# VH-VL binders against q86i44: the designs that were tried, part 40

Target 1, 197 residues: q86i44
Amino acid sequence: MSGQNILKCKKCQLEITNKIITNHNSDTFHEQCFVCKLCSTPISDPYFTDKETGDFYCAKCEVIRNDQSKPLRESLGFCSLCYKYFRQNEDILTIDLERYHIGCLKCTICKKGINNEKYYREKMTSKLSNYCCEDCFEKVDKCNGCNSMTLGQTLLAMGKNYHANCFKCFKCSEIIKPNSPYSINKQTNTPSCQKCN
Key: E = the ipSAE of ESMFold2; O = the ipSAE of OpenDDE; V2 = 0.75 times the mean of E and O plus 0.25 times the DockQ between their complexes.

## First folded at step 28 (VH-VL; framework fv_guselkumab)

Design u22 (at its last look DockQ between E and O 0.02; V2 from the best seeds 0.00; counts 0 for: pae O 11.2 > 2, placed apart)
Fold by OpenDDE, look of step 28:
Structure u22 (fold): chain C 197 residues (1-197), chain A 125 residues (1-125), chain B 111 residues (1-111)
Amino acid sequence: as target 1 above (197 residues)
Amino acid sequence: EVQLVQSGAEVKKPGESLKISCKGSGYSFTSYWIGWVRQMPGKGLEWMGIIYPGDSDTRYSPSFQGQVTISADKSISTAYLQWSSLKASDTAMYYCARHPSYRIEVKFGTYFDYWGQGTLVTVSS
Amino acid sequence: QSVLTQPPSVSGAPGQRVTISCTGSSSNIGRGYDVHWYQQLPGTAPKLLIYGNSNRPSGVPDRFSGSKSGTSASLAITGLQSEDEADYYCQSYDDSLSGYVFGGGTKLTVL
């Protein structure tokens, strides 16, 4: 009987018997326990934790909370990343329609704050992107599949880095999933999926 | 500084229409709800409704639903409260107030942190 | 009658401690909704005094304090001053009314 480690909710300390929510700290919660303190909405990324109480707040409510702690007369809006209000005359980085504090966005490579408009972006989703500062750009490897910058998770095959979706079978052009078996064509040094072997 | 400035006092007759205003400044107008609160003479505060200027989402107290119309013009950071036909019983002070919430579902921490100076509405024959 | 019940009036001498109660029910304060307090000086608009049961906005003296327990909340004023003479309102949310609710208000007189 593999001693199934009883998972406990970090909030209520009770056993989780149904759906388990795991946050970025690997803490586990009941679905009903991982909610915003103010609006009781289920928490989604990004969310914030009160350092004193440990309560969770959704992004919208966090903006409001931050406004409570800052002089409102200096508010010029809020950062799309940290959801803190901008100060008067504060330098702001604008990307598309989103505004950020200088330094809030971090280089994926060196973790330095992006301080100017000289950055490179790898858009992962509509909401998530990786960024690279100018200093690190030359150090960034290119995908052997698409020849684009690789900032996020990549797979290494045949000594080359690939975006996950760029690692394709040479024969059928289908994506070879991570940890899936594949063969290497010795002549072309290209991968082939199991179906095409 | 956060300010809510309301329009001046109104003297009206029963049956007349009225629209009063509340202009917000010193903050992101589209990011906060604006609520209206009635205070009848010598009485307490009554929540009427709120509007989110960002998308004009409007919520009413059940007691005021259909009795008034709340609207906003975000281009000039102004919220409105209007009556199609005033009654003598509408005589009251009306306050606008900022509501620090993105959604009305924010119930736990919902309060009014900044208030206008009030608009006195007198309805008499 | 207001969903939240407050005493109509309280009084105290300068320097004294006074408390204003706000009694709710299982549909509002008892549900866990926060209680907020407002001060309304004579002839003026209400001002936020306490938010989130016990938090003071900037500019509010520490002699004002709020607490919540069960279905009730309380505003305490220590070191009562003449300028504290005002109406005080508690506010919360009520499920039965699907809306925000205020107490009936308490007139504080400084003797």
Scores: ipSAE 0.007, ipTM 0.525, lowest interface PAE 11.2, mean pLDDT 86
Fold by ESMFold2, look of step 28:
Structure u22 (fold): chain C 197 residues (1-197), chain A 125 residues (1-125), chain B 111 residues (1-111)
Amino acid sequence: as target 1 above (197 residues)
Amino acid sequence: EVQLVQSGAEVKKPGESLKISCKGSGYSFTSYWIGWVRQMPGKGLEWMGIIYPGDSDTRYSPSFQGQVTISADKSISTAYLQWSSLKASDTAMYYCARHPSYRIEVKFGTYFDYWGQGTLVTVSS
Amino acid sequence: QSVLTQPPSVSGAPGQRVTISCTGSSSNIGRGYDVHWYQQLPGTAPKLLIYGNSNRPSGVPDRFSGSKSGTSASLAITGLQSEDEADYYCQSYDDSLSGYVFGGGTKLTVL
């Protein structure tokens, strides 16, 4: 009897033809309609309702919606590495428009905190960097392609250390991958990939 | 459904140690603060402290700092309240309660939305 | 002594309106901190009744309402019923104590 128990969604007033979600008052909803207005998470915890709009809010988003301290919290900002908000009058390290707690950045080698003192940075990806204090920088191998520090895996080529992305064919400028064959121009001491050989 | 289930009633002597527990279920335990509240016999509610089980950030009421230890074991979704040496004045009902706030913001717009059933602690000679 | 002051008791007949006050100071309610209310039925744990000064969780009857003005807050109960007999606590945050503070509690008696 497919049409005998036709239910309407309390939120949108349209017929429910698929999964039926029921709240504590036996009201029925589409699965998509019984979600938090701010984060779209399905309501599974105690929830809150705006009487004027009928919107639902999960517990965490209800705190955000009613948070009278939000302007202060947003103006202070948060650490880009640990994602904890800064306290008022806390010292902040700023690198490339990103903010960090003093001491959240650590030397990759010795694990001592990086502060406003001299440090060296090696970008590994768009999202990750290695950092090195001045003392450790003096002891770290340098890339023979860019003369920057090598804290990650190194490629040994032509008897020298390189970043994986810094060992390039002289003719085409393409990266010569580890274990790939290459030739050397002895006059210029430059490598050529097998395609340019 | 969100549940906070506390350990059973305790009868102790002054000077003994005690650790009571609060097990959370039906929600992401590591993503909500857990607070402890004392209610002495015939008295009102007193906030003792809170913990964020995700990273063990723990904050105490000044009245209870150094008097108790609040901890959590996130692997079993359990928060703890502990005394190293009980006093007769520790006789009370102890509640745990969930606090749905941002990890760092505990001053504004926050409340205890779920409460455990309470653990009665009696300390007498 | 509680930082937030509530009357020790209030009473009313069924169907009447009662109001429970919660008086604070400039270091708590007057600083702009929200006030929350809890109902504790005899022999049970407290239950959240009002949050953020005036908001009700789903499942709390609309005859319970809250408000805040200046350094004080108020819980109103209209259409008083016998099951409303309970202790009622307000709660806020206090800068000088660096922590959450509860009112001393109010015993509501339905006559």
Scores: ipSAE 0.000, ipTM 0.500, lowest interface PAE 10.6, mean pLDDT 81
ESMFold2 (binder alone), look of step 28: mean pLDDT 92; pTM 0.941

Design u23 (at its last look DockQ between E and O 0.02; V2 from the best seeds 0.00; counts 0 for: pae O 12.6 > 2, placed apart)
Fold by ESMFold2, look of step 28:
Structure u23 (fold): chain C 197 residues (1-197), chain A 125 residues (1-125), chain B 111 residues (1-111)
Amino acid sequence: as target 1 above (197 residues)
Amino acid sequence: EVQLVQSGAEVKKPGESLKISCKGSGYSFTSYWIGWVRQMPGKGLEWMGIIYPGDSDTRYSPSFQGQVTISADKSISTAYLQWSSLKASDTAMYYCARHPSYRIEVKFGWYFDYWGQGTLVTVSS
Amino acid sequence: QSVLTQPPSVSGAPGQRVTISCTGSSSNIGRGYDVHWYQQLPGTAPKLLIYGNSNRPSGVPDRFSGSKSGTSASLAITGLQSEDEADYYCQSYDDSLSGYVFGGGTKLTVL
């Protein structure tokens, strides 16, 4: 088999000196060159290619660029969940740097739409969060470590709920993972990992 | 208490690289966005960009895209602002600032509740 | 020019009331984004003064108040005191710039 000393990016025609991205057709790209034309996020399946320009589009941006109302609504921006452009005078829910139609975000518990009223968020990543309306917030368990709501995976320890990252050794502050052994100081009701025991 | 402590003043020459820091304490560093704001001498405030240290999601103002690099090291609760090649026009005060979490303030909330003390960067030959 | 327009300066005598305007457009304040205000004392970092148009953080006296209407916002300071001498900045978010925007700042002088 023939080896090549220098690989070139199919998109920009320049040498690849870092991580090599290979598509289904064995073309090679820089990581930064195999991105969606509209949102610049890295391409993963499924994706779309404009045959005239060679540009790549992720699934959500393909919906956006094929929206038949695009010429009429382009200047208003689009919803981060449904990818449809906003109408004139529409109320927009904005959370961090993302915008949504009112009601597109839903409470994790009751599935009622989140609007501009009070809501509570358990942030998982910059792009992923669980949301809770005010009514359901009164019913949700709270983490005994940080006193914030627990909508995702929880750890039951010492008879109480914790986020997985909130159950820590009192002495060294290291996370005590699920099913890991630990000791309890009965007078302070605090956990210690086996190393600090 | 919440604190953002920035690295000390820097005096550099054009073409040199620089990395300034912002250390957060008194809160969960990985759960809040950290933004960078420039204030040129005698001028107002300009937003440069923002990072979520929990997953390193980084967003830049269009005016600063490609001009600086924003990063974070969550193991030491520190955010960074970095230039690969400084220009004299980079002379300014640079602030880091924290974006608060949404809990009971349910509407559009992009304010900075705590600010670092600032890092003066002087670039001259 | 700044995206949000503030007067370059305002002044007032001790005990008087002053207002500082912050004029935006339909892509920022007029879209319904909140307006926040910061106080920057000479030689110091900015400090949050008003958030969410009209809310005061703990420790900010009630003589500071904010309001928003249409595409504009206003900061009012009553009972003006000498320690209020500072630069004041409004801040919001702008759809067309996809980012945070500040006003140009207003220097308040207490006569």
Scores: ipSAE 0.000, ipTM 0.498, lowest interface PAE 12.1, mean pLDDT 80
Fold by OpenDDE, look of step 28:
Structure u23 (fold): chain C 197 residues (1-197), chain A 125 residues (1-125), chain B 111 residues (1-111)
Amino acid sequence: as target 1 above (197 residues)
Amino acid sequence: EVQLVQSGAEVKKPGESLKISCKGSGYSFTSYWIGWVRQMPGKGLEWMGIIYPGDSDTRYSPSFQGQVTISADKSISTAYLQWSSLKASDTAMYYCARHPSYRIEVKFGWYFDYWGQGTLVTVSS
Amino acid sequence: QSVLTQPPSVSGAPGQRVTISCTGSSSNIGRGYDVHWYQQLPGTAPKLLIYGNSNRPSGVPDRFSGSKSGTSASLAITGLQSEDEADYYCQSYDDSLSGYVFGGGTKLTVL
């Protein structure tokens, strides 16, 4: 009898009876409890947590908070990852239209800081991207669908890794969603969606 | 170094128009709100309004709405406070001050971290 | 008639501890808005002294401290010095006025 473990909100410690919000740490919250401390807006990724208070901050408010922590410094913009302001003469990495502190971007594999040297980027469906350094690139598995680098969450099927959007029905070419039923053609070793079975 | 430099003292008559300025330097002018604060002689501080030079979003205190106009020219990193018709009661020191925020909705942490030296405005018949 | 109430004046001898109170309501401090403090020396512009209830900007001595509880805030000055003679203002935000509000100011005299 899998005792229905009462889910409690980590913020208010009350039982969650309605919509459950789960963060990246697998903590559960009421929808109204997972909001930015400064603007009371529902939290979306990326968000930041105050280490002392446990309060949550949205990206925009995090920029403000970071500035508040150093109110007398010169501002030249802020890092797209840590949302701290740049200082004068600070080395900045620019990737496309985004700016980063040197060392803020890290290789997903070895966690080494990414600099202006050769790097590889995996575009995610989310606002966040994964990066890989040149040294680790050869060690990274390739997607069987698109033959590009796989760094983030992948689907393993038929012994091969796929990006979520790269796992497609062989017959209709529609994306097979994670945890959706599919069949494998034993002859061709290709997946087919439930509609095409 | 962050600096706000205001225009010089003004002596005016009732009914005259006036525009005073506040020039910011040493930081990204378009990334911070600029507020105006009034201090009447021997009195306390009064918030008048704020402007975001990046997009010219302007917010006024209800007490000053329609009484003054706040504007900015980001090309020269300058904010302005202006009156169309001055009154004797407008006699005061006026301060510009930097407000570190990107969003006006962030109300919990709003403060002024850098201040101009002030502009004294005297209105007398 | 300031929305935030401060004593008009406080005094202390050098080396003493003084406190300046800032009393608000449910529409400002009681709403959870942060309280900030400014020091205004005679004939000068205000200077940020405390931000976010209890944080000191760089250059502000640790003799200055801020706290907030309920609908009120307090500025404490320990080891009072002659150079501390100034006007002090608390500041917050008020929902009823839809704007930022200052206290009436407190004149601190060092005896």
Scores: ipSAE 0.000, ipTM 0.535, lowest interface PAE 12.6, mean pLDDT 84
ESMFold2 (binder alone), look of step 28: mean pLDDT 91; pTM 0.936

Design u24 (at its last look DockQ between E and O 0.01; V2 from the best seeds 0.00; counts 0 for: pae O 14.8 > 2, off the site)
Fold by ESMFold2, look of step 28:
Structure u24 (fold): chain C 197 residues (1-197), chain A 127 residues (1-127), chain B 111 residues (1-111)
Amino acid sequence: as target 1 above (197 residues)
Amino acid sequence: EVQLVQSGAEVKKPGESLKISCKGSGYSFTSYWIGWVRQMPGKGLEWMGIIYPGDSDTRYSPSFQGQVTISADKSISTAYLQWSSLKASDTAMYYCARHPSYRIEVITKFGWYFDYWGQGTLVTVSS
Amino acid sequence: QSVLTQPPSVSGAPGQRVTISCTGSSSNIGRGYDVHWYQQLPGTAPKLLIYGNSNRPSGVPDRFSGSKSGTSASLAITGLQSEDEADYYCQSYDDSLSGYVFGGGTKLTVL
């Protein structure tokens, strides 16, 4: 369809022969050229451009870049939620190798900060967990598959609450998705997926 | 019952590649970090790194970055430790161990510990 | 070289009490990080003995106890038995190393 149209990367001015990344101004880039200068993460909105250098920064790194206390505290690291460097002798909450200011991490239900107080955790991914303060814990439903608390939306099945990934076919152990048909063995009170029916 | 079963002992020459395994059973493999610990002959324990099999998030001790590869295959509940080119100094016992997850915490500072350990894999690199 | 310092060896007679120290610094135990303890019997893998400074997992006798104060932690064993002869390791987290650290280990000999 196009004749001799050759796409060039706006950052490096070289031809793009593989994956093409496009911004809102219809500029085109290599995948490796449209990345954050500090963390090398692919750029998505919102992002920032340094007019002096032409470098791009993701929103997280722009906060880090503009932190005026950086020269005195750089070796102490920064908070994984607000992206500001820690002050000397500041209490640091460390969870799963991630570091936070006291109070930046909040109860999922009541939004109060965790201030080195007793809390309960539901781990979702390597980097993401839901948290629950002691006061809210007594109000939280438990999953009937794993008996851990449920802080997000639950799957209601057989009159009981489950995490989305905890309601499984008894025969094949395959997850039974919401609104998927299943049968119940009344003697054992166990579910079976449609395939195992 | 939670179990971590490691692959058998290995005798290798310098320059050879090696991949040792750690199979987890009796728990939700994708919901717990798995760590690797080295114990050189007659020496103490050294943390090498960890992986979260649910999303393959992998983190290395600074002493071991670029020296080994940690990976996992969640379809068979197995974590791996791999060398592209073994050295004689890699002769050691290697343990996999599980970090706890989804625990009630009452402590102001989170401290990771290893609640279950594999039996160990002896790797000998000589000649 | 160990970040956490333990005595290389301790000994005691059956029935006696022994303690094993674990001394850190302001970048680890002194920042308030927990201390954990492992027992390694000869020729076997380490086993969790104490976690979160003083908690015993199920199946660990109550003659094992742990404590933490300042930059140091201690493991105490009362009613010493011959089966307690093993290597003992403390473990914590260190900010300057951005990672988990073990003590050098203590060999316990039962006389």
Scores: ipSAE 0.033, ipTM 0.575, lowest interface PAE 6.4, mean pLDDT 81
Fold by OpenDDE, look of step 28:
Structure u24 (fold): chain C 197 residues (1-197), chain A 127 residues (1-127), chain B 111 residues (1-111)
Amino acid sequence: as target 1 above (197 residues)
Amino acid sequence: EVQLVQSGAEVKKPGESLKISCKGSGYSFTSYWIGWVRQMPGKGLEWMGIIYPGDSDTRYSPSFQGQVTISADKSISTAYLQWSSLKASDTAMYYCARHPSYRIEVITKFGWYFDYWGQGTLVTVSS
Amino acid sequence: QSVLTQPPSVSGAPGQRVTISCTGSSSNIGRGYDVHWYQQLPGTAPKLLIYGNSNRPSGVPDRFSGSKSGTSASLAITGLQSEDEADYYCQSYDDSLSGYVFGGGTKLTVL
């Protein structure tokens, strides 16, 4: 029996005899088990799990659930990360029109909560950013292209780290995309795209 | 231990029908896809189709669509490949193989391989 | 005529390193789909050798390794042994064909 590969659903603990859904934790679920408890929609990231019942909630329904689970109180909205409502007079951090509880955002390096006093941000996309506290900032490597901190995925070239969009041809300033061919100028130790070789 | 055991060699004439089998053991048969792969004599591997025994969801290669029928009987952990009318060109070794149990529609780049294979069934079609 | 292109044959002496290439396109490997490798010994069924570009199943020696870059993948065999004489196939998925695709296979001869 130890050699049998039986797949069990993390939610219901029963054997999976239909199509398997796997989440980011590599847990396996029945297709019907990995749905939002409120709206019955298939779960996508981000989602929340009730620790007591094990039920899943989509981000939208999590906000609704939080509203229902708390006494009626004056609320200033909800946190964009944890989706819990703000209490009256609660200190919040506002970044690019998004509001967060103090401490919900974490430093990428030390995992300490970010406050509104001193922090640094690496903007990766319009919706995705990494954050760094003041204490860790000096320890973070800088992009050789833009001289800003590198917290996320970087390209290593010529012994230096680059943001993806910061690795550019020295001659024409075009971005050299990952896995694109480029050459290195032996004299200046700078990259050049294929067109400029 | 995961095993796929296929039915024995077949010798047929053109125009005859044939159904070969693949029995799985050592794992939850209904939780994994089963694929069929053809290998003509001295040639490479060709994917024919795949079936999920749990709900009988079946997908075919465009090249084999309408040419063969893939089915499964989950009660006896067996998958089938069948022809209604064999041709001489159907002469080949046929393998069944287990596919990852993930839902294909949600897989982006991971999986999509065959981790266990049957021993093969040789089908010879000649006049 | 295979969607994935492999050399028809490679050879090496015992103890040597050999590589087998698998060249795809933007509709398969270039799309980011993983490449898998199978070993087929003479007169036997294929066996999974590498999955997910570079992962070895249990029982596969570490002298087998896989890599992928761009639209191509490669299987490397170090410390070549006589028992490695076999056919090797790469496999991926192709969007244009809406199906699994195999390379044409490479016959490895140990000299």
Scores: ipSAE 0.000, ipTM 0.532, lowest interface PAE 14.8, mean pLDDT 84
ESMFold2 (binder alone), look of step 28: mean pLDDT 90; pTM 0.931

Design u25 (at its last look DockQ between E and O 0.11; V2 from the best seeds 0.00; counts 0 for: pae E 22.1 > 2, placed apart)
Fold by OpenDDE, look of step 28:
Structure u25 (fold): chain C 197 residues (1-197), chain A 125 residues (1-125), chain B 111 residues (1-111)
Amino acid sequence: as target 1 above (197 residues)
Amino acid sequence: EVQLVQSGAEVKKPGESLKISCKGSGYSFTSYWISWVRQMPGKGLEWMGIIYPGDSDTRYSPSFQGQVTISADKSISTAYLQWSSLKASDTAMYYCARHPSYRIEVKFGTYFDYWGQGTLVTVSS
Amino acid sequence: QSVLTQPPSVSGAPGQRVTISCTGSSSNIGRGYDVHWYQQLPGTAPKLLIYGNSNRPSGVPDRFSGSKSGTSASLAITGLQSEDEADYYCQSYDDSLSGYVFGGGTKLTVL
């Protein structure tokens, strides 16, 4: 009898009987409990937690909160990672169209701060990208699908790492979604989706 | 230095049209929301509406919706408040006020950091 | 009637402490929106006094302080001076009105 571990919402401490929301800390929430305190919008990454109250805030609301905590004259924009406003005369790193505090942008591998030096970017489907410093680049595993570096979430199949969108059926070239069934061609060592099996 | 300079006092009759202005200087005009606030004689402050000069996104208080028109000309860093037909009850001081810098802030309860000097509008028969 | 409720008037002698209350509801202050305060001297435009519940802009003396709790906010003035005689307004945002809201204003008289 696999004791169904009763999942409790970290916010309200009640049992979750419906849809479960799991955050990056593996905490579980009711769908209605994982919302921004200020705008009541369902939380999406990135989100922020008030250290005192434990309330959640979406990125937009966090920017507002941060602005209100700083002197008006120091409002020069905000960092795309921490959503804190820049201070006057603060050094800012600009990558593409996004601005960051120096030190906010870190290598996904070694956690060293990325600066104006050489860096590598992994483009993901999400709004956030992973970055790799020059020192770690050679050590990073490459996607077997696209041969680009894998920094974020990857799928391991046949002993190789794939970006989610790079794991495709060999026959129909459709993306095989995570946790979807697939078969392996023993001769070619390639995956085939359920439709093509 | 951030400044909001409003047009001069107006004396009008009921039924006349009016357009008053608020010119911003000392900052990026297109990057900050501008609100209009009414203060009737001896009364409190009333928020009327807001505009983002960068894209002319405009929002009104329900109480002022359809009663006034808010607009902006970013080429000359000027916001406007206008009436098509004034009423005696429109007699008031009108202030323009700046909000903090970014567009995303307007929806979630920002504040007014800089104010114009006000434009007195008197409507009498 | 103003969405945010303030006492119409308060008074104090020089050097005293005065407090101005701002009472809202679940649709504004109680919703989690910050409260801001403005000072309006006689015959002048309002000036930002407190932002974000308790922050002072540059140039505002530390005699002025703000706080927020529940559905209400408060402005405190210590060491009252003659120059503090003015109208004071609280301001927030209201979901039901989808707009910014002011208190009715409080006239502070220095005796």
Scores: ipSAE 0.000, ipTM 0.548, lowest interface PAE 12.6, mean pLDDT 84
Fold by ESMFold2, look of step 28:
Structure u25 (fold): chain C 197 residues (1-197), chain A 125 residues (1-125), chain B 111 residues (1-111)
Amino acid sequence: as target 1 above (197 residues)
Amino acid sequence: EVQLVQSGAEVKKPGESLKISCKGSGYSFTSYWISWVRQMPGKGLEWMGIIYPGDSDTRYSPSFQGQVTISADKSISTAYLQWSSLKASDTAMYYCARHPSYRIEVKFGTYFDYWGQGTLVTVSS
Amino acid sequence: QSVLTQPPSVSGAPGQRVTISCTGSSSNIGRGYDVHWYQQLPGTAPKLLIYGNSNRPSGVPDRFSGSKSGTSASLAITGLQSEDEADYYCQSYDDSLSGYVFGGGTKLTVL
């Protein structure tokens, strides 16, 4: 082995000597290279890559960039997950009047596409949901706060799984944030936030 | 053939309630945003608000927030504009108008491709 | 109120050319939002005339054209006809208002 390691930016292929930005695929970038081409904001998920140019686009700017397309695509709308306009004669999955490309929705656990098959949904925000195929649904752990399934990232507390919003102080019912300190009442086996200890 | 057909002219007194309608036909009503636009006598066009009939996602212009209610009944392909208590200043022509693309009209700046014929609302003492 | 600024009136003789300006700001046209134009004949509903800055829908004569530059847009009408006498509105989207915005309208008079 040479004992010398060189870390290269995936966008420009030049050595990274300063701050390193890493995406979800463990690719590395210069800080200035991992920004939206149109608005220059730092990239976060979801984002889009033009394979011909290597440019990145945030979700908002990807829809704006694609707005230069044909009037027909405007009438067909866009995918609620990837923010690309639908093409004519494309198969479209509709869930609660949101429209998606076939295969854009994936099971959070096994990453297989959610088609017209039975699925289970955990709504995280008004615009963000986790999905689970039927096979994976049988294997998920329950939240010890609400006794419902946990599809997303599991918060481990007191040796048990919780939704992020379900681990609450027993005294005040305020959410105990991930990695925040808390105390345990040994007689009741209940958590208390720092304020209520 | 895409059509937006609005309810007929209304003559009202201040303080009365009113609900006017806009029926869409010739397209998938639940898949397109519908806006309401006001035009006061001899004045320009003012965007009032918008609804996605598929899920009733409704947004209002700041100038009209709390002044009117926009709703839809997807079972009969009809959007509504409603006042609980009319004022003389509500005298105007009211148009419904469709946007050409699913969801683009809220976030990305789109146009109004089809317009209703208008509903004249007259509020006088 | 009128977020986009248009001249209140323009005029031209039959066969001549007129332009109608539409001036916005950095929160609308200057943000990159498209400009669309509507024709309103007396006593009728508005009708889409130009969309996406410069595109004509089917049935609109090619003597109507649009352009956008910076924070402003322009509608040009050549070969004026008496039937072009109408009110014209520009329209865009404004981030600061989170909504659609119209110009104040321009009355075109064919002399």
Scores: ipSAE 0.000, ipTM 0.421, lowest interface PAE 22.1, mean pLDDT 80
ESMFold2 (binder alone), look of step 28: mean pLDDT 92; pTM 0.948

